# Ledger of designs, part 9: VHH binders against WD repeat-containing protein 38 (WDR38)

Target 1, 314 residues: WD repeat-containing protein 38 (WDR38), of Homo sapiens (Human) (q5jtn6)
Amino acid sequence: MNSGVPATLAVRRVKFFGQHGGEVNSSAFSPDGQMLLTGSEDGCVYGWETRSGQLLWRLGGHTGPVKFCRFSPDGHLFASASCDCTVRLWDVARAKCLRVLKGHQRSVETVSFSPDSRQLASGGWDKRVMLWDVQSGQMLRLLVGHRDSIQSSDFSPTVNCLATGSWDSTVHIWDLRMVTPAVSHQALEGHSANISCLCYSASGLLASGSWDKTIHIWKPTTSSLLIQLKGHVTWVKSIAFSPDELWLASAGYSRMVKVWDCNTGKCLETLKGVLDVAHTCAFTPDGKILVSGAADQTRRQISRTSKSPRDPQT

## First folded at step 1 (VHH)

Design h6 (framework vhh_7aqx_2)
Fold by ESMFold2-Fast, scan of step 1:
Structure h6 (fold): chain B 314 residues (1-314), chain A 119 residues (1-119)
Amino acid sequence: as target 1 above (314 residues)
Amino acid sequence: QVQLQESGGGLVQAGGSLRLSCTTSGFTFSSYAFSWFRQAPGEEREFVGAISGSGGSTDYADSVKGRFTISRDNAKNTFYLQMNSLKTEDTAVYYCAAWRGTYPEYDYWGQGTQVTVSS
């Protein structure tokens, strides 16, 4: 039902066909929405045309599963994070690896670009945030403070700060304006499980999505929780602010996408019947279209075993 | 090929202890979170406990909290369920499961190991 959703909002769902050598761990839309990246258990990154669903390229290089991938804001590069403890920087147009970033001691689970596309943050199982110079591949700064694996990250568009989300159920806001290695001056508490996704709004509000099935909207400048969004029946996987900041879209690990009013915290619409787990959701730059993407999973254990605690095993 | 294999099940006296192991292969162990489930005859499968990917966070069903401990050894690609102060009600087939993306959908399941607690 479109109750409460603007009449001009159209929902586009894209499904990609199976050519993956393993399970898909991550997917990310390009800034213009024309491409989808998928990171696979086989160690490859796949590039897809969203319009046609056709495979454009398959990129090997990682020696372990790819856990996360993300485009640079300028659209020229993307980064991949892997269980091989490295981050790779890739040229989109040439489909070539430019840099291998080494420093993490455990699996890398998240990567994010600064708004100017010149810096990259990475985090993972070693509980460390590493800040990198994209052009040179040099590690600029090490940030330590989380008590468990780092699973999500996003740069502020308005202030030189990084937000990171963790299985310790906290969000840390790191002040990158300091010349000495920063420790978090802010820990945002309130979630009861892994913080799987983070998204800054254009004005500097922060949304955090969690395995506790809730989304929190924060004002980082005051470390205050503004609104809690309740209604997902399973883990939150992806969130996106509309460009005008009136709406938030969220995708769960279930077959469900929700659209929320950011001012009231009310769920305006629930989009049911997604064929696969929605890995990504994003608004078009004009805010008129919500795009939801689900990657094909080709190498899953074929088991008749129940995936619900209540279902009998077959 | 992905495999999860339970071991350590068997017969034990009430008040005793037992350690279950789940050995894994075919995927990167350190990238997954793990859970234990159990199913008694004629009953539905129930959640027992979970451990995060780093091992820093654990969760347990109220019925086992304080008696059972879940742990992991990334070097051995193995995770464990230490069961103390066992009760006859703990009698069940125990299943291990691996997950990183979908709850209540788990990525991989073991085939189960029988635990029998006698009076």
Scores: ipSAE 0.012, ipTM 0.360, lowest interface PAE 8.7, mean pLDDT 79

Design h7 (framework vhh_brivekimig_d4)
Fold by ESMFold2-Fast, scan of step 1:
Structure h7 (fold): chain B 314 residues (1-314), chain A 119 residues (1-119)
Amino acid sequence: as target 1 above (314 residues)
Amino acid sequence: EVQLVESGGGVVQPGGSLRLSCAASGFTFSSYGMSWVRQAPGKGPEWVSSISGSGSDTLYADSVKGRFTISRDNSKNTLYLQMNSLRPEDTALYYCATGRYLPWSYDYSSQGTLVTVSS
């Protein structure tokens, strides 16, 4: 009987209005949960108020589709990754581009900020991880080791390490504590498909979400798989640890959000019908509320609308 | 609504060739990068190849480099995969996707096209 009472968890859903000039590829909540970013095929990044669903701003600049977007941990900046081979750094308050980071030779698929918001990692189709200084825009380091496109990344909150997930079905843990040009890394194997999302816990556990429909929780210090979470019917798109590490939330392409017990690996709740495709989930800073949201998609529908070439609006 | 319809699969002998097609509708095809992804029986999906919206840039998985050629015809809204020197390991259901996004989610009901390499 030495069992505790589970923490109370509430789920909040947000609906956003359409206005995108193409498919939404990425969505990300601000650290306080008050804003949602969406990255679109039209090359724009959109900012939305989560409470009202109001469009706050639309930012052009990328010359190709935006594939990924993420806020800095301090909430002052965000980054966008694009098929135009660049990463852009933006000021949230001014809604202005501060820097264009050039170096990738192919589509950039992921960006992540260090915990202090001073460094950024990017990765994509060129199989290379690039580390950037946020203030100067200088590339600090190039990391090579993945055998296919890099699709996900997250910085450790406790040690100077970066995790990257790839279409090669591996997670690489990069040790950034060295001052030499060479970087040591370890590969975590076990997934059978693209590793689409990564999330570190506050204590340094790592969760990986995959297009193999599973989530793996790893202990990176020992390269050990601790728990495999099974139950998604389609690919995993987004994952988030609760701040106390008792829960993991996951969102998939199947319009459902799952909440998992991190100690038992059991699915505690499945929430269906969440804003079409649930691209994003995040816990509030106090861990009491799970916020799930996605942008509304306004792409043209041809197969069902009886659209006529003589009526371009139908 | 985005629709992707794959065709061109079939049964071939090792060393044979096939050309896959993907007919796209519901979006401005030339503005999107496109990919081929395959799933072998009992295995997870494997990315095969990608092409930029203009067609000027291509990427290939190491397992198919030198054997497969991705191309597109933006005037016909069609993506192609020319597969040469086929091996038994190439046996899979082949899917067309925008970027690296697989069409098997609820937003895309693509069924893929089956390629079987047998002797």
Scores: ipSAE 0.000, ipTM 0.263, lowest interface PAE 11.5, mean pLDDT 78

Design h8 (framework vhh_7xy4_2)
Fold by ESMFold2-Fast, scan of step 1:
Structure h8 (fold): chain B 314 residues (1-314), chain A 119 residues (1-119)
Amino acid sequence: as target 1 above (314 residues)
Amino acid sequence: QLQLVESGGGLVQPGGSLRLSCAASGFTFSSYWMAWVRQPHGKGLEYIATISSGGSSTYYSDSVKGRFTISRDNAKNTLYLQMNSLKPEDTAMYYCARLYGDYEPFDYKGQGTQVTVSS
């Protein structure tokens, strides 16, 4: 009946990783999927073996909460962003801090590596995007334009551009080409709340996930919205393209991971069974397995449970 | 075009009082749980007070319980925080925040108002 057979997608769920000194703000898989990083309110970065769930190491150094952490694409380094206004660069094999990057005036909320692992971008509550040389730790460039805190970032794999997402509800695309005497940027508008996550596809499409409960897929070269993905019942926290760009995975506070068809915008699967907030989702390099991870969130004193009825509206 | 605008921050001596206000526009204010969250320099966001859509339920962090009072006026689309017996550790940027579906974090916040407690 059909000339094509649907591809088989295996899904693997990753449970909580315990023993944090506080709430977990961020989690990230290594490029080979063998390790998980978690950044904690206690100021530490924790390294875990994904297969066993075993704690490999616990790294102090930050004097405030760690807000975000990410591996370099080559797998040799990772970066952490902190409320202490610094970014730290760490050696994965040695579990050792190589550099402390100072320049931000407020909490740093996001870090991302260029595809060649030579540059790092950071952003946060001071509304500044800073580009750093990974080898030297030198700040290369300051990018100014966002009206509120920068919460997400990702480098383009196809052109020398950086995307940043913000509480100002816009995505900025920054042109980083060497021939440009002044940094040019374009704003992508359409979201109505914080843009918490960004992901480039292999061909240079951009997905943005928002606390407005939607995901937008953009063509940055034309500044055009291609597809809006609707279906999350709460904020979107993490998104990932499959390597072949047929699918996008998303995770959020709904305790659901959704898989979407990138051509039709249709939700293909909704995966339930996350015990807490899903902080990360990623496809394996071959695209055959989707991995989802949940961070430990033991402190929730102010939030009402979903079992408590809402007040009636007057 | 949702907007939350905080006001009322400033410099105050230990033991003093301040009243923060948040003017909401662009959404049905009476339909949402609201919160005051703060961020001290070098620290993460702390949810200090939360109030239900109708105002009948309030929740406080242990650090401010008995000293701070959250309230709202749905007719005026305004959220309030009365801060009494202020301490140096209350020094922070204070944000008005809109909650979604009883979950944290908030889906929208204002630009914040600075509170500094010093002699």
Scores: ipSAE 0.006, ipTM 0.441, lowest interface PAE 8.9, mean pLDDT 80

Design i1 (framework vhh_7z1x_3)
Fold by ESMFold2-Fast, scan of step 1:
Structure i1 (fold): chain B 314 residues (1-314), chain A 121 residues (1-121)
Amino acid sequence: as target 1 above (314 residues)
Amino acid sequence: QVQLVETGGGLVQPGGSLRLSCTASGFTFSSYAMNWVRQAPGKGLEWLSGISGSGGSTSYADSVKGRFTISRDNAKNTLYLQMNSLQPDDTAVYFCAKGRYSYWRGYFDYWGQGTQVTVSS
């Protein structure tokens, strides 16, 4: 029994390696946690079974590195963003490309789905946010305002707002309820480097993870910074709220996962891993299990740890 | 339009110090994160350090942490790299980059010409 760590929280670590044609740029869990996607420098997206670590499929099509991948909330689709300036929409069950979304002029660095799985946002080096209709593949809206590359995005659970994070060190909150041709947005300032990851809570709080090694929790309605989470020794790569908003999990480029108390800002646990080239974390829908996944190109074996890492016995 | 010009490279003895400068033009300097990247002879590009647009946050590769310090002067549109405790394996061409980078090897939208640093005795 470790003090400060929730007794009901179990951590599972999954490592996938040796199958990629290049470095892994992105990884994402399916909504039910049963699959892991990895996006590779070789232009392929790889699908893995979380429980076994088995490769399910390898999907080519992109003509440049895949920079980001994410499942739709309904689990039926996933999207991939690439240096080839396209976003691809894929059918999960058939493992088949449904659409190639063209419009970006430079590398696409982030994609995110609306909560109803009907809209997709994309952003990248051209500093443009593009909103797409998933069913038709049509671009619905172009959002302009960032001063540098867009690197992260997440939709509000109320479907009325999109958050985007950028190398300009700001988060923009875009109001998607279009009443006029002009889209209203607000900028959240406080980070001092690239905002690499974003996550909304169920209540509409926003967490931003940064290459400044901090995580900020914001109240977007007031543009207020509520709390800063400090303790990562390198860049923050991914973040996830627990469903009940008591905890936040974060993964850094230093191959560690941290679990934080969202009310106090205290780091409750630090989980250390082997050398990983890409890393992600997610809570199960019931909030009782934190799953961390990584693709490691330095080793040829697949491994899985089904229990929380413990303090060294010595 | 965008131009980055590095200066301050040269020959230095092991254990010595050197400060690199990069003067930026053609964009709003304070709005963008800036980076230092090096390329040693026969090796690939190695990202070393980054600094936010405001200068409020910095990040470093493990290979240079504690020895190198990145800073910027937004009034002068200038980026700096203070290099201390230099070793022969720090010998490389050093690039100023307006940056977007992935884990350890980046993709950057604009680069300077590079400045040669040689650590030898």
Scores: ipSAE 0.000, ipTM 0.131, lowest interface PAE 18.6, mean pLDDT 78

Design i2 (framework vhh_8cml_1)
Fold by ESMFold2-Fast, scan of step 1:
Structure i2 (fold): chain B 314 residues (1-314), chain A 120 residues (1-120)
Amino acid sequence: as target 1 above (314 residues)
Amino acid sequence: EVQLVESGGGLVQPGGSLRLSCAASGRTFSSYAMGWFRQAPGQEREFVALISRSGGSTDYSDSAKGRFTISRDNAKNTVYLQMNSLKPEDTGVYFCAAKYGSRYTSYDYWGQGTQVTVSS
């Protein structure tokens, strides 16, 4: 039995709280690891200092819950996706909205930036993938093929491709080298439920995390499944490759973060007992530290009415 | 606008069983993940069980695992909670909740609740 965190890997856990927002739907680390974003039910995006857990700022603007947030790879921008059917592009240094991207007909569930930070992909309930030019805010392309809501996305770091995961239980790999309106794509089949998270490795391997409680590692160039990671007792919410691709971290509903060996598929460690709800996990750029983010899940909708008076007793 | 109406609550002895139902109206039921929550007297509302839009994935609280089963019938716009081996600690108001899209921990619509009492 192999149990324990790899010798060169340290784990850091940070708990984040919004003053008014209750549930956190999404969280994302800045590329330098110094900041965490959280997207909240209250329509706000919160910025937190990763080291201290201190709230840096709270940004309103969305008229509905924020479903997803992510930094641009260059660290200058972040994007938020919302139930208000928009994506917002924000300037990190100024903490202000630069653009509101309108085009989706229903809730936007995922956003991701191209590696050069020049393009953004969004997807959601309308089953459409939209590619946007970050500088102009113009919609560049519409990608159609999923049969249900798009819930996850990630750009390949090595090939001009986008991966999207869906409630239709498939991953689509979109070849963005095509200039024509028709986009070549392939469907990766094998999951039995919603594909809630996707992550490319530095070399172009793809991991998909699912509500079927499994994580699949794929080689997209051959459309082949390399390894299934089994062991989560509940839905998978977030996944991240280590920079050297030796490990994968995953987080799910059950307040668990798992660390996996990508070569053997063995779960090396299960981190329990400190997290309320794990929304995200990420490795530092040097790969030495795994950071997991969890936020307080507050229930504000419950209120008590005045107690009815008791009837007079005999 | 979605209206959720719970039914099937009542008084039962320890070790007994109850089947709760939640009927949805006003929207396409298959567009929603569905959950059950409960609130005991003097306590906060807690999660009990969740079922995905397709019914292909379910999740349970630690107290519900092995005793409760959540299921849904999309043709009838109904979600169910089969509760077996009931304990006095299961006493509370049980709420049905619906959420749009893939939000795991936030719910957009709530029922009025149905009382479950496990005693004697």
Scores: ipSAE 0.000, ipTM 0.249, lowest interface PAE 13.0, mean pLDDT 78

Design i3 (framework vhh_brivekimig_d4)
Fold by ESMFold2-Fast, scan of step 1:
Structure i3 (fold): chain B 314 residues (1-314), chain A 120 residues (1-120)
Amino acid sequence: as target 1 above (314 residues)
Amino acid sequence: EVQLVESGGGVVQPGGSLRLSCAASGFTFSRYAMSWVRQAPGKGPEWVSSISGSGGSTLYADSVKGRFTISRDNSKNTLYLQMNSLRPEDTALYYCAKHYRPGWSYFDYSSQGTLVTVSS
């Protein structure tokens, strides 16, 4: 048997206990790794200290479930997307809502920040991608082309492009480098079901996870499929590249988290034994810890397991 | 324009069976996951079951596992729910929906549903 997480990668399984009023729909690390955000079915965003697992704050305001949350790359702000049809921009240091972004006509399912933290993209059930100015809260562009609900988004770290994933089973790459209001886009076809999650690597590779039980790694510049990752027995819910791009983590509705080799497509590790469906997975910014979050938080105690090389001890 | 039309509901005795159908139009049915959601009198919506676009993957609520089977026929743009060993607590208005998954309070449905009543 040749499977296992690399010796330099620690795997940490974290269950948040007793404090959410409902299921966790999304989680995100702060850029410095010191905070974890969770977006909940109860309409609140929760901030947690990653070291202790302690709740720092609970923020109400949304009148419906929070579907997605993300920190700005500069760490000063975070955004939340909700079934109440709004996106909220929040100040991290003050833990306060700065802006309510209104324009979507249905549930907002995804938000993502541009690498410079100046723009925000949102998308959802109304099939519209809206690009917002973070400072003013004004909508800059409306991007149309998806045939069904937008479920995932991520900005390219290397070029001024946005990727969106949809229930129409396509990924659209929107070219934001054009100075005109009209935006050109290309469709990546290959999935046979909802594209529930997207993640760019640091070099500009794109991973898409799908309800077709596969993960595709694409080279967007050539619109080519590089690798198809097969092995999930149910729908893929979330994916994350390691910062060094050697590994991809994925979580599915089968209560398993998988770690993949991005060059070979081989599944290196399958993490079993979660008490509920694995909703989210994420690498810490230094790439040393993989965190997975489970939904059943009302009765279960926090449990932490770490696999890492033995550090020298005095 | 997305259209979903449910049918197959009715009155049945406990332990009986019903097969629900949902005829879909206005979108490429085979590319989308579909769900069944029910609403009992005086209660909120409850997710029942979901199926992937290809039909290769299914999920069920614990309350219906082993009794209900979700399926689809992509050549007919039709979603099905086979309901066996029906119980009085299965009495509800049943909706088919896209954009719904476990853990969501909201779902996108456009129809009036089909009524299932389990009584002796």
Scores: ipSAE 0.000, ipTM 0.350, lowest interface PAE 12.2, mean pLDDT 79

Design i4 (framework vhh_7xy4_2)
Fold by ESMFold2-Fast, scan of step 1:
Structure i4 (fold): chain B 314 residues (1-314), chain A 119 residues (1-119)
Amino acid sequence: as target 1 above (314 residues)
Amino acid sequence: QLQLVESGGGLVQPGGSLRLSCAASGFTFSKYAMAWVRQPHGKGLEYIATISSSGRSTYYSDSVKGRFTISRDNAKNTLYLQMNSLKPEDTAMYYCARGKYWSGYYDYKGQGTQVTVSS
């Protein structure tokens, strides 16, 4: 299980049984790692306890498939992006929708929170990046420049910048430091297919994962490619830096997770045996455990056997 | 080369049935949502039905709901549309499309198969 991984890195694989009303499109860990969100084709977001794999709650509201879900860095909120052209902001503790963000004209494919949890970015098939104020639900800015659907996004932890990845095979770095009507941006070119996932490191390095089966690590301040990670046999779905930036974890459509050395670009380990597509991977805050989460899409829910009356004692 | 090839269209009487097929090649069919869209003569594209990559979720326009069924066979890279209780208003060129469920965005569309409903 720990073969080939560093002695200080433990690997934990978790799976969740398919109590969903449809295919799982996205999953995200809470900042403390105690909860997993899954976004489903049935329009619902599901909350799961990571230790037990048990369903905590199911939240309806979207009128179309949920494409992406993500927690705020402070852990108080999460956001969901949907084919219904809306983003929803949810309260974690109350398990309820606080706001419906309307503005996109087509499916919303990605959402990300600013480091202070006060702003949200969304993007999708209308090629528009929208910045929202979390507290008011007001749209703050429209960012234009991508030539195709926006599929991934992440805010810089060190400077006031947003990165977005697109089916146009580019990453755009948007400079949010100036309050101007036209937001300045730079394109990072080198990928040959959809950029499905993005992740900033704690120091401000950026990793991009692509349907071209590669991962690029960039230094955004100089717009330079530092290293290319090659070895995935299918599309890259999810990536995460370790907190100390020594490792990068990646998950692909081939049901495997890879762990990479960020300095050498060598694949240190390939973890197999994840059911269905690995939807997410994340390091614990101390960097000692890598968690890979995938919903079990092979187990179909049967209404009569899966509907146990929940009798909450109130 | 990415390719979508539709077949199964033809002339049918009102109340009749047809089954359309779409053979996909040049991409990993099982990883994409697929759609059927139609274009009546002299009109724009009309969305009919969408199916998720796994086949577990299906969506229909109100005009065909209860009459049409979308399905797929990922082992054969084939998309299907079963059309029952056909009406003259269903007369159109039918296209297989690779694309999104609700938004109407299609990154590729086949060459089409003609369906004509008349007595």
Scores: ipSAE 0.000, ipTM 0.175, lowest interface PAE 17.3, mean pLDDT 79

Design j1 (framework vhh_7z1x_3)
Fold by ESMFold2-Fast, scan of step 1:
Structure j1 (fold): chain B 314 residues (1-314), chain A 127 residues (1-127)
Amino acid sequence: as target 1 above (314 residues)
Amino acid sequence: QVQLVETGGGLVQPGGSLRLSCTASGFTFSSYAMNWVRQAPGKGLEWLSGISGSGGSTSYADSVKGRFTISRDNAKNTLYLQMNSLQPDDTAVYFCAKDSTYEIYWSGTYRYYFDYWGQGTQVTVSS
């Protein structure tokens, strides 16, 4: 809008009370940061304009709660995972369902896109990881190995691997470089309860958040635990790396959102007493805005103006 | 269509004075507060001063109180910053910024983000 200088994102406290039919289970920003996606207990996916907070669309179709939603890295599609045992693949521009992916026999709890946007992984209560071709909707592989429900997943941005987190308290790293259905995997052990959330950093570090109240940062290439983040008083539900990998945000059942230094493991910030229960958190692609969804159906936008210790930041 | 065009930057000796101007177009200038912000090389943004839409209220960062004066001419859609007693650590790119009505809650502190920024003008204070 400004000649030579782009407009600064206008951030405000936005309330979506009464616009969701239930709790917000998942939130994600589009790769360009202009849209926020939320998945709700009412079975709908909601699209919001980040700058204005205006509702763009409300999409029904799922016959049960939406548990997870994410944009494809190319920004053209998004996927939703539901208690109705399906994954839906949606066109962003048309706001229309393109495919209903059927195969899971129980609730689907997680969905994630490969970095090239060509493949999708899903997992849930049936203990199976399913790998899908996005263009055709065909299931490519069935990955078995977890001993309990799969609750979280994310694709590596640097190697052809998928990470999955489970109620069996392990993270599995699946090697997808094989062209056959036989897939080798390694298990990362250290958590003592459900691994509810996972995310890769841009450089290939992996963070896992758990109902054991801790967050672990791993180096998957060496199978080594680098840092344990301790401070949550109850279950961790959602985590997100900042795009520059300096920070990690976490949300959970304690009615707080925490921001952590990924190098020192210190908690830098805690928002307390302003959320009921935070089921989700996400950073904008530029790292300026942090969004969290609460069980009371309100959505909050939290912002930072700089990323370095030398910047004038609260 | 919103445009903010800054002029008046340059090289000044320590203890000197400089006046920055910012010409606004594409919005109702008198309806919005205006701000001056600077960024020194390798450092973050520092808010310096703000002025209400009518010009009736002004505020200043502690680092510039008594040395800098913000003013506006709503008939000419122009914002000014008079800078006196300049020091080497005042060296920075100076931006004018249109205020936003949006509030950000962070650590219990409310902050305002600016909708539109000018291109910036370089001020160098050196002997």
Scores: ipSAE 0.000, ipTM 0.114, lowest interface PAE 14.3, mean pLDDT 77

